# VH-VL binders against q9umr5: the designs that were tried, part 289

Target 1, 268 residues: q9umr5
Amino acid sequence: SYKPVIVVHGLFDSSYSFRHLLEYINETHPGTVVTVLDLFDGRESLRPLWEQVQGFREAVVPIMAKAPQGVHLICYSQGGLVCRALLSVMDDHNVDSFISLSSPQMGQYGDTDYLKWLFPTSMRSNLYRICYSPWGQEFSICNYWHDPHHDDLYLNASSFLALINGERDHPNATVWRKNFLRVGHLVLIGGPDDGVITPWQSSFFGFYDANETVLEMEEQLVYLRDSFGLKTLLARGAIVRCPMAGISHTAWHSNRTLYETCIEPWLS

## First folded at step 12 (VH-VL)

Design gj83 (framework fv_mavrilimumab)
Fold by ESMFold2-Fast, scan of step 12:
Structure gj83 (fold): chain C 268 residues (1-268), chain A 123 residues (1-123), chain B 111 residues (1-111)
Amino acid sequence: as target 1 above (268 residues)
Amino acid sequence: QVQLVQSGAEVKKPGASVKVSCKVSGYTLTELSIHWVRQAPGKGLEWMGGFDPEDGEPVYAQRFQGRVTMTEDTSTDTAYMELSSLRSEDTAVYYCATVSYDWETGRYSFDYWGQGTMVTVSS
Amino acid sequence: QSVLTQPPSVSGAPGQRVTISCTGSSSNIGAGFGVSWYQQLPGTAPKLLIYGNSNRPSGVPDRFSGSKSGTSASLAITGLQAEDEADYYCQSYDTSLSGWVFGGGTKLTVL
């Protein structure tokens, strides 16, 4: 009776990392079929996000086809951006709840262990030179790098995030908006103690201005212009915001209180 | 280059306890997650438990919960598995194995195994 | 009774291809947990042969390959050799049991 749940992972994640999440779902919604998509794992998580979207689309189509009542998506970190694009490019998705688990929906601008490992000599202030090159756009993390001090470069060079957020024009924008708006609920989860997603409000469609002051979703041009449907979804009562303090980036999928508060209510 | 060397065979009476050791070389124990798997004579492999490579705490298979304790001594690079209230059906070869994450593939595997320790439970 | 089901035996002649199946459920392989395969020669400890569905550790010949579809996984051995005669075990993680699980094992006989 419960709708199946599809889980899309983030950078360098394994399906094993979601074992606690699946155990929580089994406890509260016994019989739920939960599938962690084991595509683009490890180093392959660095492949361009549009390539990942194509692969994940092929994987979710048969799952959605077998569930006429609909499915739920739980999409973690970078995976939340994959799911954003997935919902836009699929003109036949039947997603009820899209649960975005600490995903940088407006982009990333912060030094993290992942960036230090990948680009050890680069600081956040200089990463725009690498990420906004053609070579850099072959890496998933650069597809959502959003330097607030070089917004002109972001708008021109981002092959993924600027397009999916409607920050730069695309021929398919109207169709993508129509498809995204079919989602039943957009559940946004994140918090100040994440330590990786910078600014943490990116998980709620907030982001830095040129002075690195965070502007919330309702002050963003993408919201005000309703570029991909955020304003329409909010007016429908379809956006749920669930911030929680005290949770680090790798703990969002393994915290029982977070699960019970922010995830469990949306798994019909 | 990782090697796991286990303690020698043991014979125990029903109701006794046994403590098997697993000495790690080639890496420090702090960098590894050790799990325990047993195999009864002529039977298949059965996972007992181990230190979770992500949580860093021991986790045990439900059938052994309350009877098994797994510990580590990082100063001697030695892992231990103690099984109490022994029964005849606990007669088996007990293996320790490393569980490691491969960042290239995003996968966990039981990649290195000890030679095994035969534990015989008889009255 | 194993949570992962393997045929108890499989046989082939030298040079042939054999396939060993591993059937799981929605709580393990179907949930997206990777499948590892282990070779156990008589009187020895298991040896990792395949991990994460299809990856080979250093030193494992490319005659051994793994695949996964839905709730099942498969180990294929091409160019079968006498020294491949062994027991083969599949393994995954199971959320209903909150732990790792092994298949019942398959004895491969090379004729």
Scores: ipSAE 0.825, ipTM 0.907, lowest interface PAE 0.9, mean pLDDT 92

Design gj84 (framework fv_mavrilimumab)
Fold by ESMFold2-Fast, scan of step 12:
Structure gj84 (fold): chain C 268 residues (1-268), chain A 123 residues (1-123), chain B 111 residues (1-111)
Amino acid sequence: as target 1 above (268 residues)
Amino acid sequence: QVQLVQSGAEVKKPGASVKVSCKVSGYTLTELSIHWVRQAPGKGLEWMGGFDPEDGEPVYAQRFQGRVTMTEDTSTDTAYMELSSLRSEDTAVYYCATVSYDWETGRYSFDYWGQGTMVTVSS
Amino acid sequence: QSVLTQPPSVSGAPGQRVTISCTGSSSNIGAGFTVSWYQQLPGTAPKLLIYGNSNRPSGVPDRFSGSKSGTSASLAITGLQAEDEADYYCQSYDTSLSGWVFGGGTKLTVL
């Protein structure tokens, strides 16, 4: 029998957006119980990520309790950051595969339609003034805004990403690392044609340095210091990297080839 | 503001085809997703298909696949549903409806409906 | 056959509360797809009453409310009025059929 799958959506998504993904799972793994968590949809997806983590935590607890053999998480875009935090704050999760679909794991630094809708007069070069304020940190998008030209402000002001990545110290860091390391597999998916996640390598824990040159995961301090367990997971053979070209941001959950190549193998 | 006006009643013989139209006013067809739902006399609602609001391609219910074709003419803001190989069981009122996304709630709904077109299939 | 099950009829007296159930499965409501409700008065097209489980369109009075739990959804009507006598349909998306599905409908009679 297959383990249940829990789907966590991204910014402005609906459960309808995952219909193709669920249909693919039903075709290849018939009988799998798949639940798209219908929380923080639409405008609510802008709520602070820690608030979303608490709400999703309450929703996943009964699902995990009914599946002693374990569950899989498929987490899309912003939802991948929610799932990162869930795996760290839950001292009793039983997640086997955590499948991250084009999520900005090291943050975002790019002009997108979502940001222009929320902050129409702001360019990426000056958004740090809004995002790194207490008011800005009440918006999910700003919780993972990572300006490589103002890294000191990011480290001091980020209420979410800098903490879960271990880039700034936190009293719970040791427990969060222990909890995250219980995951069976970390499956990272993303690609150069996404068009929204900037840099796209953020989905693989790569990110810009101060000159906007991308440094890959193994060159990041969070990896080198093993701040939340990436180096340990990689050494254990638990990290899977699945880049694919030709896929735009809104198509990761509706591309059959992507599903068969990067997702299907991890849904035991 | 959105209004959907459908073509008039049709009477067809078994084996024929019927093409129902749905004229959009108050908005442009290119910004809408039109779906078709039928209702046999005294029976419930049955979804037939429509243009997927996310993919932009027509999708059809399995029961009608191969018999139904849905098209749009943007120059006249008119959507069409053509059903072929008609049987007596196809006697029904056929409705067109808009499928809209509410960004506030993250929800889809069939929010505006045409008045319906009665199609009678009899020998 | 309808994949969303509704009682064929419900009845209540003016001023009372009535509830209409919509029972689905793991391929629709249980998978996290939302439920919409439509009211159909005799001889008219359906009208959107509730969307996304619990949201009311402009113009729908607050005595109509929707809820969802597990594989089922419910429409509650409080303060019943004679004008509420109609057929009510639930709707969701189903992944086994790859399409939208409606419940069989419930005829509400106000006694």
Scores: ipSAE 0.834, ipTM 0.911, lowest interface PAE 0.8, mean pLDDT 92

Design gj85 (framework fv_mavrilimumab)
Fold by ESMFold2-Fast, scan of step 12:
Structure gj85 (fold): chain C 268 residues (1-268), chain A 123 residues (1-123), chain B 111 residues (1-111)
Amino acid sequence: as target 1 above (268 residues)
Amino acid sequence: QVQLVQSGAEVKKPGASVKVSCKVSGYTLTELSIHWVRQAPGKGLEWMGGFDPEDGEPVYAQRFQGRVTMTEDTSTDTAYMELSSLRSEDTAVYYCATVSYDWETGRYSFDYWGQGTMVTVSS
Amino acid sequence: QSVLTQPPSVSGAPGQRVTISCTGSSSNIGAGFSVSWYQQLPGTAPKLLIYSNSNRPSGVPDRFSGSKSGTSASLAITGLQAEDEADYYCQSYDTSLSGWVFGGGTKLTVL
């Protein structure tokens, strides 16, 4: 029988947003037990990411314990960062495929409607003033705000992303790397027409340099230093890249062609 | 505050069609998702369909597919449910309801309901 | 057949606590979809009582509470009053049916 699938949603999402994804899985892999974790839904998706990681951890432990052959994770948008941290902090996870749907793995540097709701007069060039404060780091979206023009502030103030990416030292870094490396496959999905994740290559561990030129994963210091295992995973053949054009940010979990091409092959 | 007012009771013969209206006030129809739920006398609630609040397209319950059509007239803030090929089993009270997104929870609920329209199918 | 199973009736005396169960499956409540509860007084339209598993709309007293665990949900009513006598329906979303589903309903009688 198929391994159970755990779905972790994004900013202001809930389980209803994944109804099409679950229908696709049921069609191609009938009998698969799929659970969308309905924690930190709506406004609670703004809670600090470390708080979300703790809550999701408590929810996934019994599911993983009941599935000795392993589980798959499908993690959408902000949820992909939650799953990154989950895989790092859990000494005993049994995740086979970690499928990241358009998640800002190297951070976000672009205007979004959610950011404008929270900070209505702020342009992306000025958001560092708010996000890199202790108050700003109490909001999930600021936990992965990565201003390429203020990288020094990002490295010193980010309470979440800089730590899980190994961009700033942490006492648990060696253990987090060891835990993350237990994942069977890291499936990265994203595309140029997303419209929200900026740069879209952040979903593939690419990101802006100080001139806003995108450097791909293999040119990133975190990859070159193998800070949390990306270079090791790539050498092992465990990283899958599945870019697709024509898909907007809210459509990654409801596009059948995307599902058949990028997700279906990794559900065993 | 949102208020839903439905059209009056209908009596139809088997094989006929019925079109029930739901007039929205206190909010604009373009900002709402209207769904239809029926209840046969002495029985439970049965979802028929409605406009998906995320996709913006009408979705119908499988057993009504091909017999039901749901439309909206935004100029008059009125939603419609038309059921064709009526059978005696279609005798029921038909309700319209708003499906609203809650920012606190990220969830959807059927938060406001019309008063109901009794449709009787008899020969 | 109802996809969500409720007991057909439940009874209690004024001041007591009653619980109404709603049993689903892996395609609805078990898949992570939330549960709403509706109260229907005799001769009236249903009214939203609980949404998103445990949240109350304005005007619903805190005597009404909801919970969800695994493939099931429960509605608890404390301090029963005569006015609570009504039919109660749970609701969720079902991916096998690609639609919203209601429980069969529970008639609450206040003795």
Scores: ipSAE 0.770, ipTM 0.883, lowest interface PAE 1.2, mean pLDDT 91

Design gj86 (framework fv_mavrilimumab)
Fold by ESMFold2-Fast, scan of step 12:
Structure gj86 (fold): chain C 268 residues (1-268), chain A 123 residues (1-123), chain B 111 residues (1-111)
Amino acid sequence: as target 1 above (268 residues)
Amino acid sequence: QVQLVQSGAEVKKPGASVKVSCKVSGYTLTELSIHWVRQAPGKGLEWMGGFDPEDGEPVYAQRFQGRVTMTEDTSTDTAYMELSSLRSEDTAVYYCATVSYDWETGRYSFDYWGQGTMVTVSS
Amino acid sequence: QSVLTQPPSVSGAPGQRVTISCTGSSSNIGAGFSVSWYQQLPGTAPKLLIYANSNRPSGVPDRFSGSKSGTSASLAITGLQAEDEADYYCQSYDTSLSGWVFGGGTKLTVL
């Protein structure tokens, strides 16, 4: 029998948005129990990511407990960061494949419609003033705002991403690294035509330097220091990179070719 | 805010086709997703199909596939449902409804309904 | 034949509490799809009563509440009134059918 699949959505998504993904899984792996976690939907997706991590943790515990052979996670957009933290804070997770669908794993530095709705006069160059305040850190999108021109503020003010990436010290860093390293496979998916995730290489742990030149994962201090285990996972052969062109941000969970190429092989 | 006004009652013979209209007012059709639900006398609600609010293409319930066609005319803000090869079992009230995304909950619901169109199939 | 199972009828006296169940499966409610509830008064079109499992549209009294757990959902009506006599339908999305599904409906009778 196939391992259960748990789906964690992104900003303003509904479970309905994953209907095609669930249909693809049922076609290729009939009998798989797939659960889209019906938490922090709509406006609630703006709540601080640590709050979301706690709620999703409570929801995944009984699913994992029923599946001694393990589970798979498919985590979309912002949901990929929730899953990053889940794998770090859970001492007892049994996740085999963690499939990250176009998630800003090193952060976001780009104008989006979500930010324009929340902060209509904002520009990416000025958003650091809001996001790196205590008030701004009460919004999920600010928890992974990573302004490469104000990296000092990001490192000091980010209450979420800088901590789970090990970019700023935390008392639990060693335990979080140990827990994260239990994952069977880290499957990274993203592409240049996403249009929302900026830079798109953030989905593969690449990011801008101070000159807005993208440096890939292997050039990041987080990787070089092995802060939460990326270098160890890569050496173990546990990181899968699956870039695909031609896919917009809202289409990652509804493209059959993407599913067959990047997701299907990692569902057991 | 949104009003859906459906065409009047129809009486058809077995084997004929019927085309029911649903005119949208208060909003433009391009901003809405219209779905069709029928109800036989004394029976429950049955979803027939509609325009997928995310894909923008019509999707039909399996049992009606091949007999139903749903179209939209954005210039007149009118949606249509055409059902062919009518049988006595197709006698029902046919409703159009809007399917809307609520940003606060992140959910879709059938929030506004037309008044219904009675279609009687009788020999 | 209904993918979502509801009791065909429920009854109560004025002022009482009644609950209407909606039982689904792993392909709909169990997969994480939300549940909506509709009230249909005799001779009228259905009206949205509850959406997103537990949320009320404007104009719906707080006597009506919804909940969802596992593969099932329920509608609770407290302080039952004569005007609540109607048919009630649950609704969700089903991936096996690739479409929206309604429960068979529950006739609520108030004495």
Scores: ipSAE 0.801, ipTM 0.897, lowest interface PAE 1.1, mean pLDDT 92

Design gj87 (framework fv_mavrilimumab)
Fold by ESMFold2-Fast, scan of step 12:
Structure gj87 (fold): chain C 268 residues (1-268), chain A 123 residues (1-123), chain B 111 residues (1-111)
Amino acid sequence: as target 1 above (268 residues)
Amino acid sequence: QVQLVQSGAEVKKPGASVKVSCKVSGYTLTELSIHWVRQAPGKGLEWMGGFDPEDGEPVYAQRFQGRVTMTEDTSTDTAYMELSSLRSEDTAVYYCATVSYDWETGRYSFDYWGQGTMVTVSS
Amino acid sequence: QSVLTQPPSVSGAPGQRVTISCTGSSSNIGAGFSVSWYQQLPGTAPKLLIYGTSNRPSGVPDRFSGSKSGTSASLAITGLQAEDEADYYCQSYDTSLSGWVFGGGTKLTVL
């Protein structure tokens, strides 16, 4: 009688990448219906995040409708941001556990092979020139680019992350907060050896200040202002933090110890 | 263009072992994942195993676990499949195939296939 | 029995449309894994026809198309030609078996 699990992948990922995760779930919770959403795979993972949110929304509606007891979300990397937005824009979601697997919840500020492929001559210090343009905001990776040295540009140009984090005002903010707060548990997973998510504490709502010193979630304005409900969730006992060392970015969905420690306990 | 060339036909007695080779050309074995698929006469395709394209470790179908060993020699760009304790039911054409990731679509496929090696097990 | 079920045979006349079904379960197609299709002409190795459910490799004519819904996938062939007479196999990944699985195959006869 386990609740169904919906899996949302990351940048340049697909359903095949989650085969080990599904096998672990089948071993510990036999009979669980697990669906990996096979949308925006490969190059399409670069599409604007609001476009991806709309597509994933259409896919999750029938799954949630068939599960009156609720569902769980496991959302990897960029997919965790998609799931953040889904929980806010859906007036009727019935998500129990939202498991965020090494997702840049406060944004990304670091050189990666993905960025070098897309922007081969760019360094992290220069990406703000591309990402904070109208053209750059048509790429998912720029939708969560958060340059701590150009915070004014981030706040004015980010079409996605600044809005879902409540860092810039939006007409729907009150409704988005109400919807997000219906989640049963917010399970945050990440670690120092990820090698891609920079700073790795972004997976736990920590981020760089202007001097590149990491400030943790409780020091963020979005938490202090309770912009989308983090402070309320923490007070309710609904936030779980599960950091683990020794895991690289592409291994979060295939590490058995990680699964048993951080994921398995939240799949009722 | 990737080409896979397999070793020639084999006739074996029950209880023997057979080792089939698959030579890769047009690309390097270090950048490809080789899987093995067999087909008994008049029957369908059956996956046996191969090197997982993400993990880089060999994975075998449960039915063949303990009887099959798959190895690669990157210096000669040659993959091998050895099947032991042969039975008459192992009579089949054995194919090697590349498993590759298409970055445009985010999909895996068995995109290039060898010509096949007929293995006959008879007494 | 194969874990992916295909009809053993289908037939059609030149110029017609035929559809070949591939029925899976919650451990494979239903779990979100994509479907590939292979064409095998008599006496030859299988050839990749469709991958990732609906994508065609270079050189495969657009008469061949793939789709999936729920736990099932379909291969459609329009404008049927005599040279399409072959065996067709679907393929996906299965988490209960921890491996790749093929359908039992469908023999297409052009009448």
Scores: ipSAE 0.810, ipTM 0.901, lowest interface PAE 1.0, mean pLDDT 92

Design gj88 (framework fv_mavrilimumab)
Fold by ESMFold2-Fast, scan of step 12:
Structure gj88 (fold): chain C 268 residues (1-268), chain A 123 residues (1-123), chain B 111 residues (1-111)
Amino acid sequence: as target 1 above (268 residues)
Amino acid sequence: QVQLVQSGAEVKKPGASVKVSCKVSGYTLTELSIHWVRQAPGKGLEWMGGFDPEDGEPVYAQRFQGRVTMTEDTSTDTAYMELSSLRSEDTAVYYCATVSYDWETGRYSFDYWGQGTMVTVSS
Amino acid sequence: QSVLTQPPSVSGAPGQRVTISCTGSSSNIGAGFSVSWYQQLPGTAPKLLIYGQSNRPSGVPDRFSGSKSGTSASLAITGLQAEDEADYYCQSYDTSLSGWVFGGGTKLTVL
């Protein structure tokens, strides 16, 4: 009776990382078919996000086809951006709940250990020189790099995030918006103690202005213009916001209280 | 590079306990997760438990819960598996193995194995 | 009992191809967990042969390959050699048991 759940992982993740999440689902919703997509694992998670979207699309099509009553998506970290694009490019998706688990929906502007490992001499203030090059856009992490001090470069160079957010024009924007709006619920999860997603409010479509002051979703131009349907979804009562303190970035999929509060209610 | 050396064979009576050791060399124990797998004579492999590579806490197979305890001494790079209330069906070779994450592939595997410790339970 | 099902035995002639299946369920392979394969020669400890369903450790010949689809995985051995005679075990993670699981093992006989 429960809808199938599809899990899309993040940067350098493994399906093993979601074992606790799947165990929680099995305890509360026994019989639920849960599939963690083990594509673009490890180093392959650095591949361009559009490449990942195409691969994940091929994997989700047969699952969705077998579930005429719908499916749920749980998408973690950069996986939430993959799911944003999947919902936009798929003319026939039947997703009920899209659960975005600490994903940088408006982008990332923070020094992470992953970036320091890949670019040891770079600071967040100068990473725009690498990320907004054609070479940089071949890496997933650069596809959602959003430097608030170089918004003009972000808008011109981002091959992924600026397009799916409708911040830059794209021929398919109207169709992408129509497709995304078919989602039943957009469940946004994140919190101040994440430690990786910067600003953490990016998980709720908030982001820095040029002075690094966070503006929330309702003050964003993409919301006000309804570029991909956020204003329409909110008016429909389809957006759920579930912030929780005390959870670090790698713990969102393994915290029982978080699961019971923010995820379990949306797994019909 | 990583090598696991286990303690020698044991013979125990039903109801006794056995404690098998696994010494790590070529790497530090703090950077590895040690798991235990047993094999009864002529039978297959059975996972018993180990330290979770992500959580850092010991986890045990349900069949052994209440009878098995796994500990680590980082100062000597040695892992231990203690099995209590021994029964004749606990006669087996007990292996320790490292569980490692490969960042290139995003996969976990039991990549290095000890030589095995034969535990015989007989009256 | 074993939650991953393997045939108890398989045989082939030198130079031939053999395939060993590993059948799971929605709580393990079907849930997206990767499959590893181990080779156990008589009287020795198991050796990692394939991990992440298709990756080979250093020293494992490319005639060994793995694949995974749906709830099942398979190990293929091409150019079969006498030294391949061994027991082979598949392994995955299972969420219903909250732990790692091994298949029952397959004895490969080289004729």
Scores: ipSAE 0.823, ipTM 0.906, lowest interface PAE 0.9, mean pLDDT 92

